VH-VL binders against Cytochrome c oxidase assembly factor 8 (COA8). Designs and how they scored, part 33

Target 1, 167 residues: Cytochrome c oxidase assembly factor 8 (COA8), of Homo sapiens (Human) (q96il0)
Amino acid sequence: APERGAERRDTAPSGVSRFCPPRKSCHDWIGPPDKYSNLRPVHFYIPENESPLEQKLRKLRQETQEWNQQFWANQNLTFSKEKEEFIHSRLKTKGLGLRTESGQKATLNAEEMADFYKEFLSKNFQKHMYYNRDWYKRNFAITFFMGKVALERIWNKLKQKQKKRSN
Key: E = the ipSAE of ESMFold2; O = the ipSAE of OpenDDE; V2 = 0.75 times the mean of E and O plus 0.25 times the DockQ between their complexes.

## First folded at step 22 (VH-VL; framework fv_pabinafusp)

Design G2 (from F1 with light chain Q98E; at its last read DockQ between E and O 0.70; V2 from the best seeds 0.70)
Fold by ESMFold2, fold request of step 23:
Structure G2 (fold): chain C 167 residues (1-167), chain A 122 residues (1-122), chain B 112 residues (1-112)
Amino acid sequence: as target 1 above (167 residues)
Amino acid sequence: EVQLVQSGAEVKKPGESLKISCKGSGYEFTRYWLGWVRQMPGKGLEWMGYIYPKDEDTRYSEKFKVQVTISADKSISTAYLQWSSLKASDTAMYYCARLTDIFEFTWYMDVWGQGTLVTVSS
Amino acid sequence: DIVMTQTPLSLSVTPGQPASISCRSSQSLLYADGETYLHWYLQKPGQSPQLLIYEVSNKFSGVPDRFSGSGSGTDFTLKISRVEAEDVGVYYCMQGYEYPWTFGQGTKVEIK
């Protein structure tokens, strides 16, 4: 028999990647935020009689999630790397070391860090422009597919009810 | 240029195994479904099944379920159709075809391989 | 399974004359969004099939204007306004609505 709304009762380690949906859930599940992208992954339900259209929708949602998480994970890494490189370069120009006498990382004031943020945004502008365009394309497509699947499911339920009444 | 190139013709005996290939090029191989179509000698087209190469999610027509295995190796952009034990009735032309990409609502085959003739006789 | 029935099964045409091929489905191919998932393919002698028309009436890229598709519900037609020698082959309709997808038996078009 399928389980409805029940969660697995097992003890699980903490962490985003360790979520495991119930064996026979009829619903998508939203897991905890991913450590690197800060986005919540969706654990998708696969119906027993998944239509070809339902399959396309599920694949599109899965791949959009993967694409989005990969983009932000990569951007977070690039941001951190380029931030350290910028600080290193500016400290070198000032004749300062990378660490204070206490061993802590040396840093720059807010005005100097604003220069980094401007340079980072300018350098990555085209990448973010393409991300925004692709985000809208993907979400527009997903919305249309969800509408088509919803209509398909309604029609299938109506056909089944009409067939039973005619028997 | 988008194309599908299939492996060459095969002559086999009943009971032998066979694996034919379909290599895609000029497009994102993992973003499109890929299907197989059989054409028996002098007959029309028959749908066999499809695969999504990214995760090898596969669906068969009931007629061909268990008779064949559809698989893919996305690292070399290649799909396969495989028999574990051929029968004389498997003698046919086999086509692979690219189905629509993940963003298209409909299912049609816009690019076809050249076909692989499989002959099974004693 | 949805049965697709083509008529005629064979057609001999004088070059320059029109040709018409009918395809009937055992049930409606109309999807809830108003689209109809009926496609036409041509298999020229010794070649693999090629897509001609998708969703009843949309010509695929590179298909000549002399080809057109029409129909609704269960009855569909492919027309060639003026048949040329390169149009010889077997024409198949296919439904892409309900799995498993199915083809018609084919209509062989020949030049007299």
Scores: ipSAE 0.551, ipTM 0.814, lowest interface PAE 1.8, mean pLDDT 84
Fold by OpenDDE, fold request of step 23:
Order: sequence, then structure tokens, then C-alpha cells
Structure G2 (fold): chain C 167 residues (1-167), chain A 122 residues (1-122), chain B 112 residues (1-112)
Amino acid sequence: as target 1 above (167 residues)
Amino acid sequence: EVQLVQSGAEVKKPGESLKISCKGSGYEFTRYWLGWVRQMPGKGLEWMGYIYPKDEDTRYSEKFKVQVTISADKSISTAYLQWSSLKASDTAMYYCARLTDIFEFTWYMDVWGQGTLVTVSS
Amino acid sequence: DIVMTQTPLSLSVTPGQPASISCRSSQSLLYADGETYLHWYLQKPGQSPQLLIYEVSNKFSGVPDRFSGSGSGTDFTLKISRVEAEDVGVYYCMQGYEYPWTFGQGTKVEIK
């Protein structure tokens, strides 16, 4: 029995965006869109005296960013592959070649492509529902951390002002 | 089950190097910090430092910053505590502990390793 | 560093009697968010430390109901309503308010 070759699921290569922010920047930087996910990566600033709470917020933001990058990179690859397979299948059924007489890539009409989009969305509906649920959980957590970090920063500024008035 | 398994007891001489290990299992290793705690013979607990294993971001207590190196290998879910040159005063029990994950605001240790006894004698 | 002071350092208790351990911090452990970052650990003889109570009063999973934590600001108390033989060990308070984390000296609980 021929060994069914394990279909190597083409996982999007984790293309580390080579975007390096300026070394002396005190701000978060937004990179160019990633070629696979089309998401703009954020390079998070690290304060010299980063609190443990600020560190947790930074790690949560980084992990959430990586999670989003990986999800959309894989989703875009899957979409592109399935779209091409759909186009090829429909052209073949119509007795049309992959190229027109003018040498252009043969395309389907808007109605046929609407069927593809509907089918793709239906097939991926549960996956998108889980993604959206987890996206909200992560972003709510980040928002709460941002609030707590803001309070911490205010409190630390007040303590420093009190110490300067007592000396 | 969530567990931390440490390397076995070590007997060393002053001036020798040592690297002990702590392997995590039963959880997502890259979402939790791992801390190290020293306990000298017949003494209390002393915080040494922690590492975020995903990117090896490490923070030390000032007392231990120049004495030890904390590292991790996320591929095998293992953290390390290392000495370049042991002293007799490094004789202690060393515990690894899991700290709260990236979604928790507070910092406490919920899972502990069994400890590694390090004995440094001439 | 925040100094954590436990009292007493040793406690001998008759089984079925209550026990109380005090922990005092050198500064307030009340955070800007209203939370208080004091935790309690137990180290049983020959064992690793284990979490008992987090954030002053929250019992960790599997901790018996006879354990309770209380306090505010700088003064904290761990209570055992009825001490059992399995409660023998060294109890530690820990502050998680300011890095580095610091422990109390420990309180040794023994059975009479």
C-alpha cells in the first residue's frame, strides 16, 4: 500500500519583520505590513525602570500580536490556495484554459466569485467565531492592564512629588 | 497535571561551575514566568529572580544579579540556574516556582519544584 | 526592599486549638488598583513550599476551610481555626507589591 505522503500543511513561515526601531526611541513603533498576515507589527518600547505590571502588559501585547500575525498569515494562505483551486476547478468545468487568448490569467465573473466567498466564509465560520471570542478576551485583558498601569504611573508620580516636598 | 521537576542534588567544590535545571510540564510553558527561590540550611525563603521563557527576559534580585545566571530553553520547557564560580555560601536548597501567567495582575508562585540541594564544600 | 516581619517565629499548638500568625510590612502593600499583594505559603517538613492564600484572604485551590487570611495596609494575619497534625510546618508571608519580592522570616508551627 503506497504510504500516503503526509500533506505538509504549508504553515506560513514566521517571517520576523526586520523592522528595527531607532535605539533611542521612547515610543512604540509601527512597522510595515507583514507580507503574509498584512498586519502592521508593533515594536513595543521597554522603559529602563519597567515595573512588573508594565512587563506583564508588554508580554501580553507581544503574545497577542504574535497570535494575530500567525492566525491571519495562515488564514490568508488558506484563502489564496482555496481561491486558486476554485478558479481552476470552475474554468475546467467550463472547458476554459487557465489563460485567455491574449495570454492574460483567466478570471471568473463576480457572481461565481461571490459563490466562492460565501462557501469560504461558511466553511470558516466556526474558526472565525473562536478567533473573535479569543480576540475580545485578549483585548479586554490588555485594556484592563493598561488601566492598572496608568494608575500605577499616577501613583508613582504622586509618591515622587511627596518625597521631593519632604526633602 | 501541572508540575515542575528539578535536577538532582549536586555536590561541588568552591570555584567550580554549576547549572541546575527545572522542567515544566502539563501547561503552556511560554505563558508563565519561572522564578528561583533559595533556602539556606535552616533558614527562610529568599527570592532570587525570574525569567519569561518565551524570550528569556530575566529579572534578578540585586543580591543575586552578579552571583547567578537564569536562562531557559523553551523547546524542552526547561529553565536553568547557573553559577560560574561556586562559593561555600551557595550551599542551599534551590526551588523553581511557576509565577502567575500573562493574564493575571498579581505575582505569586502557585506551583513549586521539588527543590535541588546544592552542597559546596572544600 | 520591603521588609516583612513575622510574629511569632515559633508556635506550639495543641491539636484542635486555633493558631494565629502575624505579618507586618515596612510599608503599605495597598496598590493603586485597590488590591493588596500579600501572599501566604506553607512549607511542610521535608517538602517544597506551597501556596495557601493569595491577595490577603483568597484561599488557593485545595486549601482547607480552617485557613483564613486577613489584614490591610501593613498588618496581616493568617489564622487556623482548628490546628491539625498535617498543618505542621513553616509559614511564610510574601509581598508582591514591589520588586524584588520579599518573604517574612517564617513561623514554625509545631504540635504539642
Scores: ipSAE 0.861, ipTM 0.957, lowest interface PAE 0.5, mean pLDDT 92
ESMFold2, look of step 22: ipSAE 0.537; ipTM 0.802
ESMFold2 (binder alone), look of step 22: mean pLDDT 92; pTM 0.950
OpenDDE, look of step 22: ipSAE 0.830; ipTM 0.941
ESMFold2, fold request of step 23: ipSAE 0.542, 0.533; ipTM 0.804, 0.805
ESMFold2 (binder alone), fold request of step 23: mean pLDDT 92, 92, 92; pTM 0.949, 0.949, 0.949
OpenDDE, fold request of step 23: ipSAE 0.860, 0.860; ipTM 0.956, 0.957
ESMFold2, last read: ipSAE 0.515, 0.513, 0.547; ipTM 0.791, 0.786, 0.814
ESMFold2 (binder alone), last read: mean pLDDT 92, 92, 92; pTM 0.948, 0.949, 0.950
OpenDDE, last read: ipSAE 0.860, 0.859, 0.859; ipTM 0.957, 0.956, 0.956

Design G3 (from F1 with heavy chain T106V; at its last look DockQ between E and O 0.64; V2 from the best seeds 0.00; counts 0 for: pae E 2.03 > 2)
Fold by ESMFold2, look of step 22:
Structure G3 (fold): chain C 167 residues (1-167), chain A 122 residues (1-122), chain B 112 residues (1-112)
Amino acid sequence: as target 1 above (167 residues)
Amino acid sequence: EVQLVQSGAEVKKPGESLKISCKGSGYEFTRYWLGWVRQMPGKGLEWMGYIYPKDEDTRYSEKFKVQVTISADKSISTAYLQWSSLKASDTAMYYCARLTDIFEFVWYMDVWGQGTLVTVSS
Amino acid sequence: DIVMTQTPLSLSVTPGQPASISCRSSQSLLYADGETYLHWYLQKPGQSPQLLIYEVSNKFSGVPDRFSGSGSGTDFTLKISRVEAEDVGVYYCMQGYQYPWTFGQGTKVEIK
């Protein structure tokens, strides 16, 4: 039978692609990388007697994961789209086709692609700055809540021990 | 301006159903818990339960768990309190109130609706 | 459930004089993290309740300086240094410590 402890988490992945956590698990589960964001989702354990504080922590962790996945999925799509547009534009300026004589996609040399990477980073700098700020805000809050939940659990264990001694 | 606007007063007979509403505006509706409080005529305040509108996760005070249903529609920023079969003892003023957001560890109610008077009489 | 007991249940105060309302819990409200989750609300005549003080002593936004809260453990006090006409109504303490959250029975404050 799995150990009960809502916030305990293993650092090692537990499964292969398409892993699906058991219905009743005492631990959070780490799934395979998401196709769009390339991030590993966490499947959160809900304790049997979840306190209001534990509920807030779980919601905060779930929403932070969702926010992070959406940010990187969007950035990955934007990167891919703008990369292809850059290549298309540069090939057209050179009078070259979008495909080689063999039918494969034409590409640019490393020096030319470096211009794209620099432009992409520059264009998205402010967006990444806001992402970092929000990431720190969320990480601080999660850490703070985890501490509060840990103290709550210690208190409940001490309260349980006092009750046993008094009976 | 942060507001909670409740539906109007209701006069009902025992056995009828009722669904009252609480519409939030001026804030991120899905980031705050929302609670319901009953005040019987001439009496104090009683906690009924709360909901997290983003996923409709609800929690009831045991006294009210069987008596009412709390729900929300996040697409229109509205929470609901519902009875399937009203009793005369359900006659009371019902308030919705905004609880603290997902980033705050403390639980208090900082914004209240104007109240919905429900009168159930034969 | 934690029982919250307020005293007095009714209070008549001469304008400009101080008022004090006590709230006692049936068990300690000291939370595991060392914080105390005791809150005060005011319901003015014909109005919805409004938050006055959260976590024992923190005044909510827009609450006049004449209001203060204090206490620890099981005993808490709301003080009004100079009662004004707009302060009439019913004051409730509430514990946010253990679910279900509970209110005191209320203290009606009137001007005499």
Scores: ipSAE 0.535, ipTM 0.811, lowest interface PAE 2.0, mean pLDDT 85
Fold by OpenDDE, look of step 22:
Structure G3 (fold): chain C 167 residues (1-167), chain A 122 residues (1-122), chain B 112 residues (1-112)
Amino acid sequence: as target 1 above (167 residues)
Amino acid sequence: EVQLVQSGAEVKKPGESLKISCKGSGYEFTRYWLGWVRQMPGKGLEWMGYIYPKDEDTRYSEKFKVQVTISADKSISTAYLQWSSLKASDTAMYYCARLTDIFEFVWYMDVWGQGTLVTVSS
Amino acid sequence: DIVMTQTPLSLSVTPGQPASISCRSSQSLLYADGETYLHWYLQKPGQSPQLLIYEVSNKFSGVPDRFSGSGSGTDFTLKISRVEAEDVGVYYCMQGYQYPWTFGQGTKVEIK
């Protein structure tokens, strides 16, 4: 019995964008769009005297970015694969080859492709609902931590001003 | 159940190297910070430092920054505390403790390891 | 570093009587967000420390109702309304306001 080769699910490589910001950056940097996710990566600035709260915010932002990058990379790969399979299946059903007489890749019309998009969206609806829910949860948490960090920075500035007035 | 299990007691000589371990179970190891606390014989608790296991980002207390190395292997949910050269003054109980979740707003230690006794004698 | 000072360092209590432990910080532990980063731990004899109270007054899961935390700014108190035999150990306050985290000296609670 031939060993059915385990179809290696081509998971999108965790392509850490090779974009390296300048070492002396005092701000966050935005890289070019990733080739798989089409999302622009952000390189977060690390303050020299980063507070534990600032560190936590930075980690939460980094983790959320990685999560989002992985989701869209996988979604785009799935979409591209299923789209190609759909096109091939429909061309075969029509008795058409994969290439035109001119040697160009055979394509479906806009109406036939609309059926693919409708089916794909229907099939992935629940996945997108979970993504949106988690996206809002993560961004809410990030926004809350940004507020906390802002308050911490204000408070520290006020304490420093009081200490300078008392000396 | 959420647990931290530490390596067994160690008896060493001055100048020897040592690496003790803390294995997490029952939770997402990369989502929580992990801290180390020293307790010298008959003394109180001393904060040593913490690590974020996902990327091994580590912060030390100034007292311990040159004395020890904190590391983690996320593949086996294990954190480490290491000495390059032990001193008699390193004789203590060492605890690992789980700190806050990445989504939590507070820094406290909610789960503790059983401790590792390190004895350094000539 | 923030210095945490506990008083008393030792307390001998008759079972069923109340106990009170004070913890004082060298600086206010109140943030601008209204949160106060003081926590209490208990280390029972021969055991690891365990969390009792976080953020001054919040009981950790499984902590008996006889434990209560109070205080503000720099002055904090842990109270045990009726001390039981299982409450024997060393109590530590800890500040989480500023890194590095610092503990009080500990308060040893014993039964008479």
Scores: ipSAE 0.761, ipTM 0.909, lowest interface PAE 0.7, mean pLDDT 91
ESMFold2 (binder alone), look of step 22: mean pLDDT 92; pTM 0.947

Design G4 (from F1 with heavy chain E28D L99I, light chain Q98E; at its last look DockQ between E and O 0.71; V2 from the best seeds 0.00; counts 0 for: pae E 2.2 > 2)
Fold by ESMFold2, look of step 22:
Order: structure tokens, then C-alpha cells, then sequence
Structure G4 (fold): chain C 167 residues (1-167), chain A 122 residues (1-122), chain B 112 residues (1-112)
């Protein structure tokens, strides 16, 4: 499953410029799709006075994004390689060439390709099951921490109001 | 077995530099914060600061902010505490300690190194 | 910084008898999330500290049942129901409420 919570902060082309400085942003922002994973990375804002809890949440979000992008980059590569190998293997078994008479790559029909998709899912089932488990663990933790950070920020605002009234 | 193994005792003169180490084993070194605690002779424990080894993000207590440097080399699962110019007042036992992992919201130290005694005298 | 004050600073106890150590913070340790970040450590003679109790009352793995923690707000207590020879050492409370984290000055427990 794709990374949860990634979103575009502004629309192209007016808000997407090399001269728009992410390092000066006071909010998280979403970058273009990564060429390997096809996921949009979040670039995280680091607040001026980041609390220990805020730091931990940011690290968890950063590491979850890295883990997710690495998984899908590897899966996209594996899928492409195994797809080509499957096609070549089946064509060779039929005694067919790897290219058509026009020079294009020979391919399999939809029913034959369905065999590949079923094989790929079966072969990678355990890997995807562990990925889904870890994905839920990470996203549940992130949601929980985000709630705690929200409470911390409210608490700090109340503490500031108490100090202001005690002057 | 989760362990933190620190470098051996050091005897130094004022003005010398020193770098002591803390090597973690038996766990994912990059998923836990690691802290340093000072214990002056005959005194209690003092918090010095912590580091997240994966990206070396550090935070110091104000007392130690300019006194020491905390660093880590995640490729060898080792954290460091270093001084550029030792003072006699730096004579103490220094402990490293593993803090909670990235999934835990609380901050306690569950595994401690054996300590490194640093003696600074002229 | 939050000041942690332990009482008593030294305690001599007869083996098999109970012991009680108090820890007081200069401000409430109740965090915004409703948790209280007060921890207890034991430093046995010649050893590094070890975690006993986290978040007021939770015993760390491998800690004997004779140890218990309690308290709220600014006042916390560590109890040993029946002191044994291996319990000798210096006990520290520590707050993880606000940075920098701070320790109490320690309570030395000895067998008499």
C-alpha cells in the first residue's frame, strides 16, 4: 500500500519552482514522484523549538517513508524483471520467437498473462503480508503520536496563557 | 543479548583531547536513541545529552552543550563522547545508555554500558 | 530545570524488613498525554545503573516482585517489601517530563 498522508501543498506550475525554498517552509511539503518507487515523498518541516516527542514523530514519519519507498522500488524492479522472464520463458516453450515479424517484442495474450499475475502474487504473498503488517503497525503508531503532539501543543498554549496571566 | 560496551579507563592531563566510545550489540543500533550520563566521584547521576545514531541528530543539556561533542558511527554501531580540551573538573565516570526505540513515546534508559572512568590530573 | 528531591539520602535497613524511598519533583510530572514520566534506577556497588520502575509503577523486566512504585503529581514512592542483601546500592528517581531530564540526588540503601 502507498504511503499514507502524502499530499500536494500547492499546484503546478505556480507553486512548484526550484527557487521555492523548502528549508524556509513552516509546513511539510510533498515532492514529485520518486522515479523508482513512484511515490511522492514528504519533506518535513523542523519546528524552531522541536520537543523530544515532536522529534520522535518526525523520525518515525521519515523512516516509514524511507521504508515504504524502498519496498515499492524493489517490488517495481522485481515485477518488471519477472514479467519479462515469464514472457520469454513461455514464448520459448511454445517455440515462438522473442520478436514479431515487424520487429516488436512478442507478447502473451491476456489469459496467458493472467498466469503470470497469479504466479507473481503467489510467489510474493508472504513478502506482501509482512509489508501490510508493518505498514499498519507504522501508521497506527504515527496516528497515535500525532494525537499526542496535538495534545502537547494545546498544553503548551495553556501554559503560556497561565504564565502571561501571572505577570 | 543486548549490550553496550564502553572503551577503557583514561588518565589524561588538562588540555588534552579525548574520545571515548560505546559499542552497541544485540539490537538495531539505528532504531534507539542513545544517551550519556556523568557521575562525578562520590556524586549522583547527571544527564548530558542524547543522539539518534541513524542521522546523528543530537540534543545536549545546557550545562554540557559547549563542553562535549556527542557523535555516532552507525556502520560499526558505536557512539562517542569527546572533549577538545579536558579540565580537571571532567574527572568522572561516564555511562552510555540505550533509550527507548522510535515506536515508544516515553524516554527511559533500559540498557547501560559498564562506564568509562576518566581521570584528569596534572 | 525540574529539581528532583529524594528522602532519605541514606537508609539502613534490617534484612527482611520493608524500605520506602520518597521522590519529590519541583513541578507536576503529569504530561499532556495523561502519562507520568517518573522512573527509578538502582546502582549497585561497583556497577552501572539499572532500570527498576518506569512510568511510576511499571516494573521493568526481571525486577523482583518486592519492588513497587507509586505516586502522582509531585510525590512518588519506591517500596521494597522485604529487603535482601542484593538490594544494597543507590536508588535514583528520574523525570522524563521536560528536557533536560534530571535525577534525584540518590538514596543509599545499606543492610544493618
Amino acid sequence: as target 1 above (167 residues)
Amino acid sequence: EVQLVQSGAEVKKPGESLKISCKGSGYDFTRYWLGWVRQMPGKGLEWMGYIYPKDEDTRYSEKFKVQVTISADKSISTAYLQWSSLKASDTAMYYCARITDIFEFTWYMDVWGQGTLVTVSS
Amino acid sequence: DIVMTQTPLSLSVTPGQPASISCRSSQSLLYADGETYLHWYLQKPGQSPQLLIYEVSNKFSGVPDRFSGSGSGTDFTLKISRVEAEDVGVYYCMQGYEYPWTFGQGTKVEIK
Scores: ipSAE 0.506, ipTM 0.790, lowest interface PAE 2.2, mean pLDDT 85
Fold by OpenDDE, look of step 22:
Structure G4 (fold): chain C 167 residues (1-167), chain A 122 residues (1-122), chain B 112 residues (1-112)
Amino acid sequence: as target 1 above (167 residues)
Amino acid sequence: EVQLVQSGAEVKKPGESLKISCKGSGYDFTRYWLGWVRQMPGKGLEWMGYIYPKDEDTRYSEKFKVQVTISADKSISTAYLQWSSLKASDTAMYYCARITDIFEFTWYMDVWGQGTLVTVSS
Amino acid sequence: DIVMTQTPLSLSVTPGQPASISCRSSQSLLYADGETYLHWYLQKPGQSPQLLIYEVSNKFSGVPDRFSGSGSGTDFTLKISRVEAEDVGVYYCMQGYEYPWTFGQGTKVEIK
């Protein structure tokens, strides 16, 4: 029995955006859209005196960004593959070649493509539901951390002002 | 089960280098910080520093910043504590400990390694 | 660095009697969000430290009900309502408010 070669699921390469912000930047930077996910990566600023809470927030933001990039990169690859397979299958069923007489790539009409989109969305519905749930959970956590960091910064500024008034 | 397993006891001479290990299991090693704590013979606990294994972002206590190097290999879920040149004063028990995950607001150590005894004698 | 001061440093208790350990910080451990980052650890003889209580009063999983933590600001207390033989060891308070993290000196609990 021929060993069915394990189809290497082409996982999108973890394309670390080659965008490098200027070393002296005191702000977060937004890179160009990633070629696979179409999402713009954010390069997070690291404060010189970063608190542990600020560090946790930065790590959580970075991890959430990587998670989001990986999800959409894989989803876009899957979509592109399944779309091409659908087009080829339908053209074959119609007795049409993959290329027109003019040498252009043969395409399906808008109605036929609507069937593909409906099927794709139906097939991926649960995956998108889990994504949305986890996206909200992560962003909620990030928002709470941002609030806590903001309070910490205010409190530290107040303590410094009190210490300067007592000297 | 969540566990931290440390390397065995070490007996060294002054001036020798040493690298001890702490291997995590039963959890996502890249999602938790890992701390190191020193305990000198018959003394209390001393915070040394921590690492975030995912990107090796490391923070030291000022006392230990130039004395030791903390590193991690996330591919094997292992953290390290290293000395370039041991002193007799480095004789202690060294503990690794898991710190709260990325979604927790607080910083405490919930899982501890069994400890590594380092003895530095002439 | 925040200095953590434990009292007493040694405690000898009769089994079934209550025990109390105090921990004082050199500054308030209360955050602006209302949380207080004080934790308690126990190191039993010949063992690694283990978490007992986090954030002043929250018992860690598997910690017996006889343990309780209380306090606010700079003054904290660990109480054992009825000391058992298994409670022998060194208790440490730790602050997680400001880096670097700092421990108390430890309180050795022994049975009479």
Scores: ipSAE 0.840, ipTM 0.944, lowest interface PAE 0.6, mean pLDDT 92
ESMFold2 (binder alone), look of step 22: mean pLDDT 91; pTM 0.941

Design KO1 (from F1 with heavy chain I102S F103S F105S W107S; at its last look DockQ between E and O 0.01; V2 from the best seeds 0.00; counts 0 for: pae E 10.8 > 2, placed apart)
Fold by ESMFold2, look of step 22:
Structure KO1 (fold): chain C 167 residues (1-167), chain A 122 residues (1-122), chain B 112 residues (1-112)
Amino acid sequence: as target 1 above (167 residues)
Amino acid sequence: EVQLVQSGAEVKKPGESLKISCKGSGYEFTRYWLGWVRQMPGKGLEWMGYIYPKDEDTRYSEKFKVQVTISADKSISTAYLQWSSLKASDTAMYYCARLTDSSESTSYMDVWGQGTLVTVSS
Amino acid sequence: DIVMTQTPLSLSVTPGQPASISCRSSQSLLYADGETYLHWYLQKPGQSPQLLIYEVSNKFSGVPDRFSGSGSGTDFTLKISRVEAEDVGVYYCMQGYQYPWTFGQGTKVEIK
C-alpha cells in the first residue's frame, strides 16, 4: 500500500508495477520503473522445454528481483517518511507551519535538507551493508548458474551433433 | 486502532454557547493536524480549519474565522469546536478529521470522527 | 478560492456496471514538487466520509481494486469498474492545493 502518512501498516507493498509483455513472447521483457522501488522489473520468458538447470536459474533471478524490489520499495518508503518527519520537525522548531500563507507546502533550504541526508545515511549504514553483502552473494550465484546453463547447452549441442553422426 | 470520538448530539437555542469535543486515541495526538468539517443538512462538505495540538497553531477558513473557535487540550488528547453565540444557520453535522502525518506535508484527512449533530432552533 | 465542480450530481447504476465521476478545478492542482493535490472521499448513507483516493490515483488502505482515479491539471476522474451495493453514497473530490481547502458538490451514486 502506498503510504504518505502515519498509518497502522508496518510493511511496504511487495508488488511491482503491472506490466504485460506481448502474448507468446519468446524473450525476456523489461518493464517500466516500479513506482515504489524505481527499479525496472524483468518479465522472464518461460520456454515449454526448459531444463531443470534453466528453471533453477530463472527462479533464482525471479527471487532476486523480488527481493531487490522489496528492499528498495521499503527503503524508499522509509526515506520519504523520515524526510517529511524531518521537514516537519525543523519547520516547527523555526515556528513555521506545514503550509505557507497560501496553503501550499512549506519547504526547507538546501543546507537544512543536507542535514537530513547525512542523518539518514548514518542511521541506515548497517542495513545497507547487509544489503550489499546479500546483493553480491545473489549475483555471484546467478553468474554461477548462468555458466552452468551455458556449459549444459554446449554439451547438449555436442551430444546432438554426435547423435547425428551415429545415425 | 486510530479513532476520533466526538461528543453527542446537541439541541440548542439561538444565542446559547456550545463547545463540542473530539478525542483522539491510538496515535500520537500532538503530531497530527486535526481539522473540523461542516455538513449542513442535505449539503456537501466544508472545511472549517485545523489545529496542531502540540503548539496550538490554528488555521481557519476565512468563512468560519470569526464564527467559531478551534482549540485543543493535548493532556487529554482532545480538540474542541466552540461557539460563543449560536445561530439557526449553525444547524449542521460537524466532523473532526485527522490530517495525514505532517512528515508527508499532505492535505487529506485519513481518519474521521463519527460526527456531532448540532440543531439550533428557536 | 478554488472552485471544484463535479459531474454528474447524481448517478443511477445497474449493479456490476461501471461508473465514472468527473471533477474539475478552477485552477491547476499540480504543485512544483510534481504532486497533484486532488483527493476523493466517499460518504456512505448515515456514515462519516472516508478517504478513497489521495493525490489523484493512489488508493487508500482497504479500498477495493475496482476504484481508480486519474487525471491531471484541472480535470480528474474517479472510476468504479463494477459498482457493488456497498458503493452507494455521495462521492466528493477535494483540493488540498491551497487554503481554503474546498470540496466538490458531491455525486450521489445509487443502485437501480
Scores: ipSAE 0.000, ipTM 0.517, lowest interface PAE 10.8, mean pLDDT 82
Fold by OpenDDE, look of step 22:
Structure KO1 (fold): chain C 167 residues (1-167), chain A 122 residues (1-122), chain B 112 residues (1-112)
Amino acid sequence: as target 1 above (167 residues)
Amino acid sequence: EVQLVQSGAEVKKPGESLKISCKGSGYEFTRYWLGWVRQMPGKGLEWMGYIYPKDEDTRYSEKFKVQVTISADKSISTAYLQWSSLKASDTAMYYCARLTDSSESTSYMDVWGQGTLVTVSS
Amino acid sequence: DIVMTQTPLSLSVTPGQPASISCRSSQSLLYADGETYLHWYLQKPGQSPQLLIYEVSNKFSGVPDRFSGSGSGTDFTLKISRVEAEDVGVYYCMQGYQYPWTFGQGTKVEIK
């Protein structure tokens, strides 16, 4: 029985952009676009006196960013692969080579490529619906935690003002 | 089932190094904080610190910050508690515990290891 | 550090009778969002600690209905409506409000 070669699912390498902000930064930093996802990574600032709630917010933001980076990296790889396969199949059906007489990569016309985009969007519709749902859920949770952290910071400022008035 | 399995009991001399382990199973190890709690013989519970295994972000109680090192190997779902030089006063039961994930605002310990007894005697 | 004070430190209860354990914090554990970061643990004889109650009054999964938590600000109570033989152990309150996290001294519950 021929060993079915395990199709190596070309998973985008989890290459977290090694953008390291300056050590003395008191702010979040935005890196250059990632080569696979085309998304700009954010490096989150870590306060010296980070509260448990601020730490949880930071982790939730980081997890959401990594999830988003991985989704778009994989989606862009899938899109590029399927696009190339589509072009090759259509050129072959037309009896055309992969290269023009001028040595350029043979391309399909805009109408033929419109068929590819329609098919790709239709095939990936459910995947994009789940992505959008999970994106809203994650951002809602982040916004909720941002509200809690804001309240905590206000409360701590009020307690410090009361203590300064009592001394 | 979610479980934390700790390494076995240790008997050491003063000045020796020790590293004990806590292996998580039945859950996504990198998503949950893992804490360490000390219990001296016949005494109460003392929080030592915790680690976030995904990025090794670690917090210590000031009492333990210089005494121990908390680390994790996410590839084998294992956290560690380490001493460079043991003292007789380090004789205790040590528990690892899972903390609530980033979705919960409150941090509490929902799953505990069986404990590791460390005895330091001359 | 927040000091957690439990009372009593030891309690001997007849089976079927109620028990009550108090925990007092040196400062309020109430957050601005109305949440209170007080938790209760039980350590049975020869066992690891286990979570009983989180955030003052929420029972953890598998915890019997005879357990209840209450309180606000600095004063908290764990109640057992009818003590059973399996309820023997040391009960700890813990604050998760600020670092370092601190436990009460523990309350030993025994059966008469």
Scores: ipSAE 0.741, ipTM 0.896, lowest interface PAE 0.8, mean pLDDT 91
ESMFold2 (binder alone), look of step 22: mean pLDDT 90; pTM 0.924

